# Designs tried in a protein design chat: VH-VL binders against o60147. Part 338

Target 1, 175 residues: o60147
Amino acid sequence: MLEKNKYLYIFRHIQTNQVLLSQGNVLKKTALFQLPYPLQKPVAPNGMRPAKLRKDHWVPLLKVEFPNESMFQSVFMQLLNYRKYRSVQPLTSDLLKLPIPVRRRKIMRQEVPNTIADLADILNKEKFPENSVRLQLSDKSDSEYADWPPSVQIDSEEIKLSRGFREKTTVDEAR
Below, E stands for the ipSAE of ESMFold2; O stands for the ipSAE of OpenDDE; V2 stands for 0.75 times the mean of E and O plus 0.25 times the DockQ between their complexes.

## First folded at step 15 (VH-VL)

Design og37 (framework fv_lerdelimumab; at its last look DockQ between E and O 0.45; V2 from the best seeds 0.00; counts 0 for: pae O 2.02 > 2)
Fold by ESMFold2-Fast, scan of step 15:
Structure og37 (fold): chain C 175 residues (1-175), chain A 121 residues (1-121), chain B 109 residues (1-109)
Amino acid sequence: as target 1 above (175 residues)
Amino acid sequence: EVQLVESGGGVVQPGRSLRLSCAASGFTFSSYGMHWVRQAPGKGLEWVAVISWDGSNKYYADSVKGRFTISRDNSKNTLYLQMDSLRAEDTAVYYCAKDEGYKSGWYFDYWGQGTLVTVSS
Amino acid sequence: SSELTQDPAVSVALGQTVRITCQGDSLRSDSASWYQQKPGQAPVLVIYGSNNRPSGIPDRFSGSSSGNTASLTITGAQAEDEADYYCNSRDSSGNHLVVFGGGTKLTVL
């Protein structure tokens, strides 16, 4: 019964540069729980409800194809854990010199290079076969944020999105 | 010198609440994530909760999720743990711990002396 | 419960070498840190990042790791090394961010 997914999609927010991970090319509302800094003020006490998902505000950063579901799940879970770890890490001295709003903006801006570096770190620690992992980047220069293991093939190709991710053609009535 | 001083422990009945405090000094408190780690009498260490530098992110062990709330007041260099719906299994020495951060690992460079919480009928 | 496995007890003769081990799948991707705890005292960090010593920790303490196993070695054990030793790691697979070993009681004979 388990979904046989071999693909990891990583999306970037167009304004904040924050990153979301998805198990497919459809971004789910629950992915917003990954964000260290919410896009909107929480509406529930203690911030229990996630911000509204605005699909038009997210663009694909990269897509990773794994040889099987087991490898995908291992890397995906490790990458989610790295995001939690980073959200509670100490601040560097340069950040402490900045006002809080500017500081948060700088932290958010670093999520793209940090996520790419963390992905590469995980792949370097795993013992995957040579050329078994296919990495597609929206901007090939983003591959320069890390040193990649021999298991990774980097390809430059358009990342296909589900029709539900972008604005749909809307009809007034169910027909 | 880095110091972490816990307080607020004591004897409490099951189902009741208790709030622990940790007073920090000797480092820039507002720059670090802070943790609570507990140890039942004669048993090992168990991680309880963590809070980010500004309080925006909080994570809990499954055993306490929904019952405990971690918080901080950076203006007072103080970390808190609000413990609700206490159970006998929560009986432990509670340590406040500082995380220095490390790219490939997780470690606590400083610990307080601990405060004992006894949940008994 | 913990996801890292340690033997409950180990003994060493004064001046001899002892190795305490910690095993778990998280150690394949994350380093271990080690803490010494004496009765009635808070834990003290003795090794972090698998093999680094904090300032003030004697050089007889060293760490290593291989595969899913991390080790703490005390070369030339002293009487004051008698204590409980705990390892910890980042939990990459569960809901915990931190996981501890069950602890090893070191007796110096």
Scores: ipSAE 0.692, ipTM 0.841, lowest interface PAE 0.7, mean pLDDT 84
Fold by OpenDDE, look of step 15:
Structure og37 (fold): chain C 175 residues (1-175), chain A 121 residues (1-121), chain B 109 residues (1-109)
Amino acid sequence: as target 1 above (175 residues)
Amino acid sequence: EVQLVESGGGVVQPGRSLRLSCAASGFTFSSYGMHWVRQAPGKGLEWVAVISWDGSNKYYADSVKGRFTISRDNSKNTLYLQMDSLRAEDTAVYYCAKDEGYKSGWYFDYWGQGTLVTVSS
Amino acid sequence: SSELTQDPAVSVALGQTVRITCQGDSLRSDSASWYQQKPGQAPVLVIYGSNNRPSGIPDRFSGSSSGNTASLTITGAQAEDEADYYCNSRDSSGNHLVVFGGGTKLTVL
């Protein structure tokens, strides 16, 4: 069984493409607080924040294995801060021209590439040892969103997680 | 010319509340996040809170979370800081600062002159 | 902890060069900013994005960064440069979005 304390899992919402960070392969309800929208908003997608965590609505985006928990924590918190930073910035003029629902959808669609780019940026700055960080993506093409430092080894295999946020087993594959 | 003018500071007893205001001019207020930064007498700068351009997002330092509330009225070009349950350690000059982004970071390109808040029994 | 460390005080002779360094594990050095504060005044931005100078700031002010460090350099210090200088960066600890250094008091001799 994997030691969750050094593993970063990033999930995306299947409808909104919103992103949640998780320590370990089990998404907690408290992760919803990562979403940079008021709690008063209705249920996603129109509300931008789900009222409840529906695990079946979230799919794995990527998995990162760090050498230790300390490195994980550092990167995890930085990712959250990057998200927060973006949340306080004004919208571009192009976005402002769009109806609110369309605007919201467009913003949310950017969360995946932004998060990947953020991760790469953070890892580039951290200067971890060469090949000390293992990155596994659900879609290998997502790695193209950023340039990765030598510290990152991209796994040739895609993530094997079920919607239940566990490693896929032969039983799961048979379903 | 960009101007930020804080007001509302004064002397209050612990446990009391105070509301600060920051009047902004010289720029499109509604297009920028705004911050509060404070400085205790003889001490360094401490970030307090930020509010997004439209007020939809707010974040606080742990030291003030649950006690302070940042808000804004874009129609009045005014930033607010509601300070509840004030403590002695909240004594400081409070600055409003304009947010500005650069790549993956941000900075404060304009500051007010600050307003002094003294919490004392 | 998310802290930026600065020397509390440094001195420089008039016309000479001084470097003030900011260091911290949470420091995003490529986006560090610097603020000058004179007694009884509000802080003034002097450098942003590691090495960008705002309009109105003399060209004797410059910035650099490397790893987890950022530096403010004053080349040809003037008497009016005597002030407190604070570095600033994003916070990676989660406690704050923004973190300031402890400040450096620069004395011009």
Scores: ipSAE 0.063, ipTM 0.698, lowest interface PAE 2.0, mean pLDDT 87
Fold by ESMFold2, look of step 15:
Structure og37 (fold): chain C 175 residues (1-175), chain A 121 residues (1-121), chain B 109 residues (1-109)
Amino acid sequence: as target 1 above (175 residues)
Amino acid sequence: EVQLVESGGGVVQPGRSLRLSCAASGFTFSSYGMHWVRQAPGKGLEWVAVISWDGSNKYYADSVKGRFTISRDNSKNTLYLQMDSLRAEDTAVYYCAKDEGYKSGWYFDYWGQGTLVTVSS
Amino acid sequence: SSELTQDPAVSVALGQTVRITCQGDSLRSDSASWYQQKPGQAPVLVIYGSNNRPSGIPDRFSGSSSGNTASLTITGAQAEDEADYYCNSRDSSGNHLVVFGGGTKLTVL
């Protein structure tokens, strides 16, 4: 049946572990703007914005159900801003000691735990009713990256779809 | 001993372009995000743009998006602002500012003295 | 809206205590930083985070917060404290990354 609730969808890259945030259960090509712009096109570092969206490279990480549009928009915008803030953060001394390719890999591998921690931080600061926000993960152990507020109900069942949040293989948004 | 020195300001006609530079010294430039902040005459401070440590992430205020381009050259410790399609409301002193990050109470610990851009017929 | 609101002007008698306020929804979860700007000069950071002073800033400057409001307090105001004061924070719900308050002109009488 059709639902009126608003969903946040988060995808993970199968190789780099970078994340993309989506309003729809199918990634739009514009979601790639969340990735770093290529610095040197002939030999671009791994994890930079590709020319085309490869949907087989992005798998479900989690989805969040909100009871209304206002709550969804607030959390979605804040989470996008957290990612922007992290992207301009000063490098730590430990990162500066690493060769640049290793440094970039370490930064990318932190995106999953960082995004989950940031989502929980936002939800802890919001004053949503108890159990009003439903969270479903592809890997239940990922919930351990954060402490969740009483407003969050974690679904006991994992997301079992390997390539997306919908059964169809077409490029379509839930709109 | 941290220094930020802006240059490239001047008087230009509407619709023209101008490029600002900010020379940085006294810190590890390549490890920081860098910002442009502007101030119209008699007005308050307005954030303009930021660029990540390696230049791969850039973000702009809505008022300049599509017209301004922030860039950096880490080998020269220099930050740039390319300003295209200039308008009268872009008239301001432009400051280069060093960012200490979002989690420690988002702040700019060092500022340049600014360079004046006047957009006038 | 992540807009930060400051009173446009505040006065204090020499040697007295004054409080400059900054309010906005982002300040419920984020810390304000404060900048002093004297005529013809660049802004200077005077308070960052919750209540930290950079080296060289007099002890008479302090910061505090309550709810959606941050405050800059100057105890024993000096003539040299006459300036514009700006707060800033993250833009936690908008498209900008950084927002500034409109500024407060402090006049030392």
Scores: ipSAE 0.662, ipTM 0.821, lowest interface PAE 1.2, mean pLDDT 86
ESMFold2 (binder alone), look of step 15: mean pLDDT 89; pTM 0.927

Design og38 (framework fv_lerdelimumab; at its last look DockQ between E and O 0.53; V2 from the best seeds 0.00; counts 0 for: pae O 6.7 > 2)
Fold by ESMFold2, look of step 15:
Structure og38 (fold): chain C 175 residues (1-175), chain A 121 residues (1-121), chain B 109 residues (1-109)
Amino acid sequence: as target 1 above (175 residues)
Amino acid sequence: EVQLVESGGGVVQPGRSLRLSCAASGFTFTSYGMHWVRQAPGKGLEWVAVISWDGSNKYYADSVKGRFTISRDNSKNTLYLQMDSLRAEDTAVYYCAKDEGYKSGWYFDYWGQGTLVTVSS
Amino acid sequence: SSELTQDPAVSVALGQTVRITCQGDSLRSSSASWYQQKPGQAPVLVIYGSNNRPSGIPDRFSGSSSGNTASLTITGAQAEDEADYYCNSRDSSGNHLVVFGGGTKLTVL
């Protein structure tokens, strides 16, 4: 059984604002591997990979529909690599001035704008047809983190649905 | 002056383990991701692994995944590479390298002098 | 995975200009850096980004990029420039983070 995917789903953590990339509209436990490994120090890490996926902690950030699976795969792989690259970049002077707990929280808060900017950077460099990539946001003002190419059509309607273990949101009540 | 000094190389038989160290000085070690890069005799440079500033993110070349473990101890300004299940193809000079950071690429501005690992079949 | 291709060897007459190239798809989204390595020594960074020179590197070294190709140019080559030269890039389209070219041995005649 083969089902081709052309949709990118991005989730945000309700407390830390960390980001997870997904090929499906329901997070799999393996998506947690995108989060940092737990530190071995006595102080418990904040924002580190939890042992259990709590779907009520992760909400939709945005959804992207691509023209086909090949274009989706290319963008998905590039976006994963951008995130890995950022995770090992040197810290800026502004971050170095902060105490470590505050520094980690600020780094986590950068994930939403950084991921949106990286997505736009990839789409600006790809030669996709005009209006061929449909973008839907949970908060339309988040589009302000980037300048979008002509290939992107931003949906006027925001995402209002939850991604919990049980699909319990109805379209009629969400409107 | 920035200094990176590797140690722990030697001659080992295939299937054995070895641990490399890289002592860092002359810069704020905790602000940088740190890399291992190797060079087999008569061959080019091959990236091996990187670790984030606090050790919470680690990435490896496919050739070493599952066998090598990168780690750091920020209290000692030291980078480590634990090498398990060594193979003849792992024979190389191992360098530690510092990325100074650049917007769209890699900027490895300081390298150690390297430590030789020989895996004799 | 993504590869960076370099010619294995290049020669230049003393005082002449030489261009060493590095090609790969990752260079469309990553700048290249260039490293000089002399026998028995660690690599030394000579160019980063497109054309930036670290302190202490002679101004005869310059870099450029176009499309999927990056170049290192040595104007007025000196005997001391005889070395191996490696490019690198990040891998924004594949599964690796850091990619090195195979290296180019420069001989000064």
Scores: ipSAE 0.740, ipTM 0.865, lowest interface PAE 0.9, mean pLDDT 86
Fold by OpenDDE, look of step 15:
Structure og38 (fold): chain C 175 residues (1-175), chain A 121 residues (1-121), chain B 109 residues (1-109)
Amino acid sequence: as target 1 above (175 residues)
Amino acid sequence: EVQLVESGGGVVQPGRSLRLSCAASGFTFTSYGMHWVRQAPGKGLEWVAVISWDGSNKYYADSVKGRFTISRDNSKNTLYLQMDSLRAEDTAVYYCAKDEGYKSGWYFDYWGQGTLVTVSS
Amino acid sequence: SSELTQDPAVSVALGQTVRITCQGDSLRSSSASWYQQKPGQAPVLVIYGSNNRPSGIPDRFSGSSSGNTASLTITGAQAEDEADYYCNSRDSSGNHLVVFGGGTKLTVL
């Protein structure tokens, strides 16, 4: 049985590329509160925060296995703080020249690479034991968004998760 | 020259409300997040709240969450702190502080002179 | 929330070097900033990003970091450096975004 407590799953929204962090491989409704902007419209992509969790709209981005739950919790909370920090920072002059809807979309597109970069930065600073953290990506090329410390072992296999949920089964593949 | 000027402090009874203001000048107010930090008499600094440049994001310290509301009027270059359900432990000098946005940390490059809030029966 | 700890008080002789240290788990993942506060005045930023000086801050002020610690060093302490010094960092616990140390009172002898 999968030890959910030491596994970080990151999901991205198919349309908006917004990012949600999850402890375990099942996305919970409460994860929507991670999205920093208030709801203006009930449905993404026009709204910054969806009113409802549509699990089928969220695909796996990466999976991280930590040695224990404590390490997971530490990194998880730091990731949230990094995201919150960015949400209050000033916009670049280029972004300010854009209409608000366009600006928002552009910001959201950066969530995936920013999150990956954040994760790498956090792990670099934590200096966990060598090869103690296992990283599995849905797209191996996403690992290029950052430099990873020796503590991170990048899995050669891509993650096989269903949208918003558990690992894909043969039944899922047949659908 | 960057200037931050707090106002609205005073003496209030517990359970009452007070609204603080911070008038900003000398920089592009609409480009920066703004913070409130407080300091109880003879004590250290305590972070209170932050608001993003456009007011879309707000975060609070646990000690004030649900009671305080941070807001801003960018047309007036003014930061606000609505303090409801005030407690004796809220007694402090309240500073508004400008966020600089350093990637690897939080820091405040400019501070106001503060406004004193005293909560006493 | 995460906690940053500082010694409540330190002293230094005029012209000598003093190091004020801040310790906490948040410092493992975020850089420290330092503020000087004199009696009856607002805090003043003296170091940010571990070792960056704002304009107007004397070069005798420097910063360093190691592990879960950050330090402010005053090389050649002056009488006017007598003040309270606070460190801060990003909070790693997620409950707060910013955390301050308890402050260190520096006396120049």
Scores: ipSAE 0.020, ipTM 0.595, lowest interface PAE 6.7, mean pLDDT 85
Fold by ESMFold2-Fast, scan of step 15:
Structure og38 (fold): chain C 175 residues (1-175), chain A 121 residues (1-121), chain B 109 residues (1-109)
Amino acid sequence: as target 1 above (175 residues)
Amino acid sequence: EVQLVESGGGVVQPGRSLRLSCAASGFTFTSYGMHWVRQAPGKGLEWVAVISWDGSNKYYADSVKGRFTISRDNSKNTLYLQMDSLRAEDTAVYYCAKDEGYKSGWYFDYWGQGTLVTVSS
Amino acid sequence: SSELTQDPAVSVALGQTVRITCQGDSLRSSSASWYQQKPGQAPVLVIYGSNNRPSGIPDRFSGSSSGNTASLTITGAQAEDEADYYCNSRDSSGNHLVVFGGGTKLTVL
């Protein structure tokens, strides 16, 4: 019996605010291929070696619990696609006034609000049952980046995960 | 005023390489993602590849992945498509296209006139 | 096969209304855009974001969408509307960023 996955784990980079999506609570090196601004320049398109994963550079952003694995897979794939769409979108006029390194830094900083907004957009279109999707955030104020559908229940308790991807129970430690 | 002009098409044998260029003018080229879309003679439109504003992100259709490379030179307002290991099925008119959106659907507000690539022995 | 389904051909009498449809699961989460292509010419955007017209496109062109279906309507078809029409949307499958319909050849009788 293969383990059924209905959780989406989302991590943020502590310095750049870049986001990584994971099916498990521990990031794999291959997740680095998701980055719009990769830490390592590709050697070949299909042969790119990801930069060494620095686990201490990534912290939990949010955890999403879905009603079943099918809905998890649908939302997960759509969210990955939204990230690709955004990476090739036109630049706004305010960004054009900035030098390229500052411009990239500002774009990367928006990845957290963008990911949260995109998640909400997908969930608003999916028409899931009331209170069937549970969100648990590391910083509950991040939920303000979007308007959530009736299918979403936001956990009043924030994620209490230790730095470096090690999970602790909510009764043992605070963030 | 907005213009996209493709060049570099021609007749080439299977397994060979060809590089297409698209010269852009009349808009801020560095602000936009750019696409290549192709159309086989008498057939429909097929999306080929896209490149982000600074070239850091590139995506390809499965049919060309590993064989085609999209690139851009923002100092020259020029988009490129390097086509390696060409196959008969790559025979098509190749269009350079500018996009204006993502969430509202992808829409290409300007297209070049196209350049014909014929892969034939 | 095309990721979005269009009928290959449709006919309309001069001055009458015609509806061209586009179907696919990607349309459930993405709006459609429509392109007109005349022989030997590049495609021209006629509708974007389901029902917006670019500057210079006649008001007889309109769009609509519901569920997995998008439609392009030409009210009072003119001879110059004879062309191939293509829809496109985002790809929900993740294999491409953009998908096109197979195209519909409109004949104005």
Scores: ipSAE 0.719, ipTM 0.853, lowest interface PAE 0.7, mean pLDDT 85
ESMFold2 (binder alone), look of step 15: mean pLDDT 89; pTM 0.927

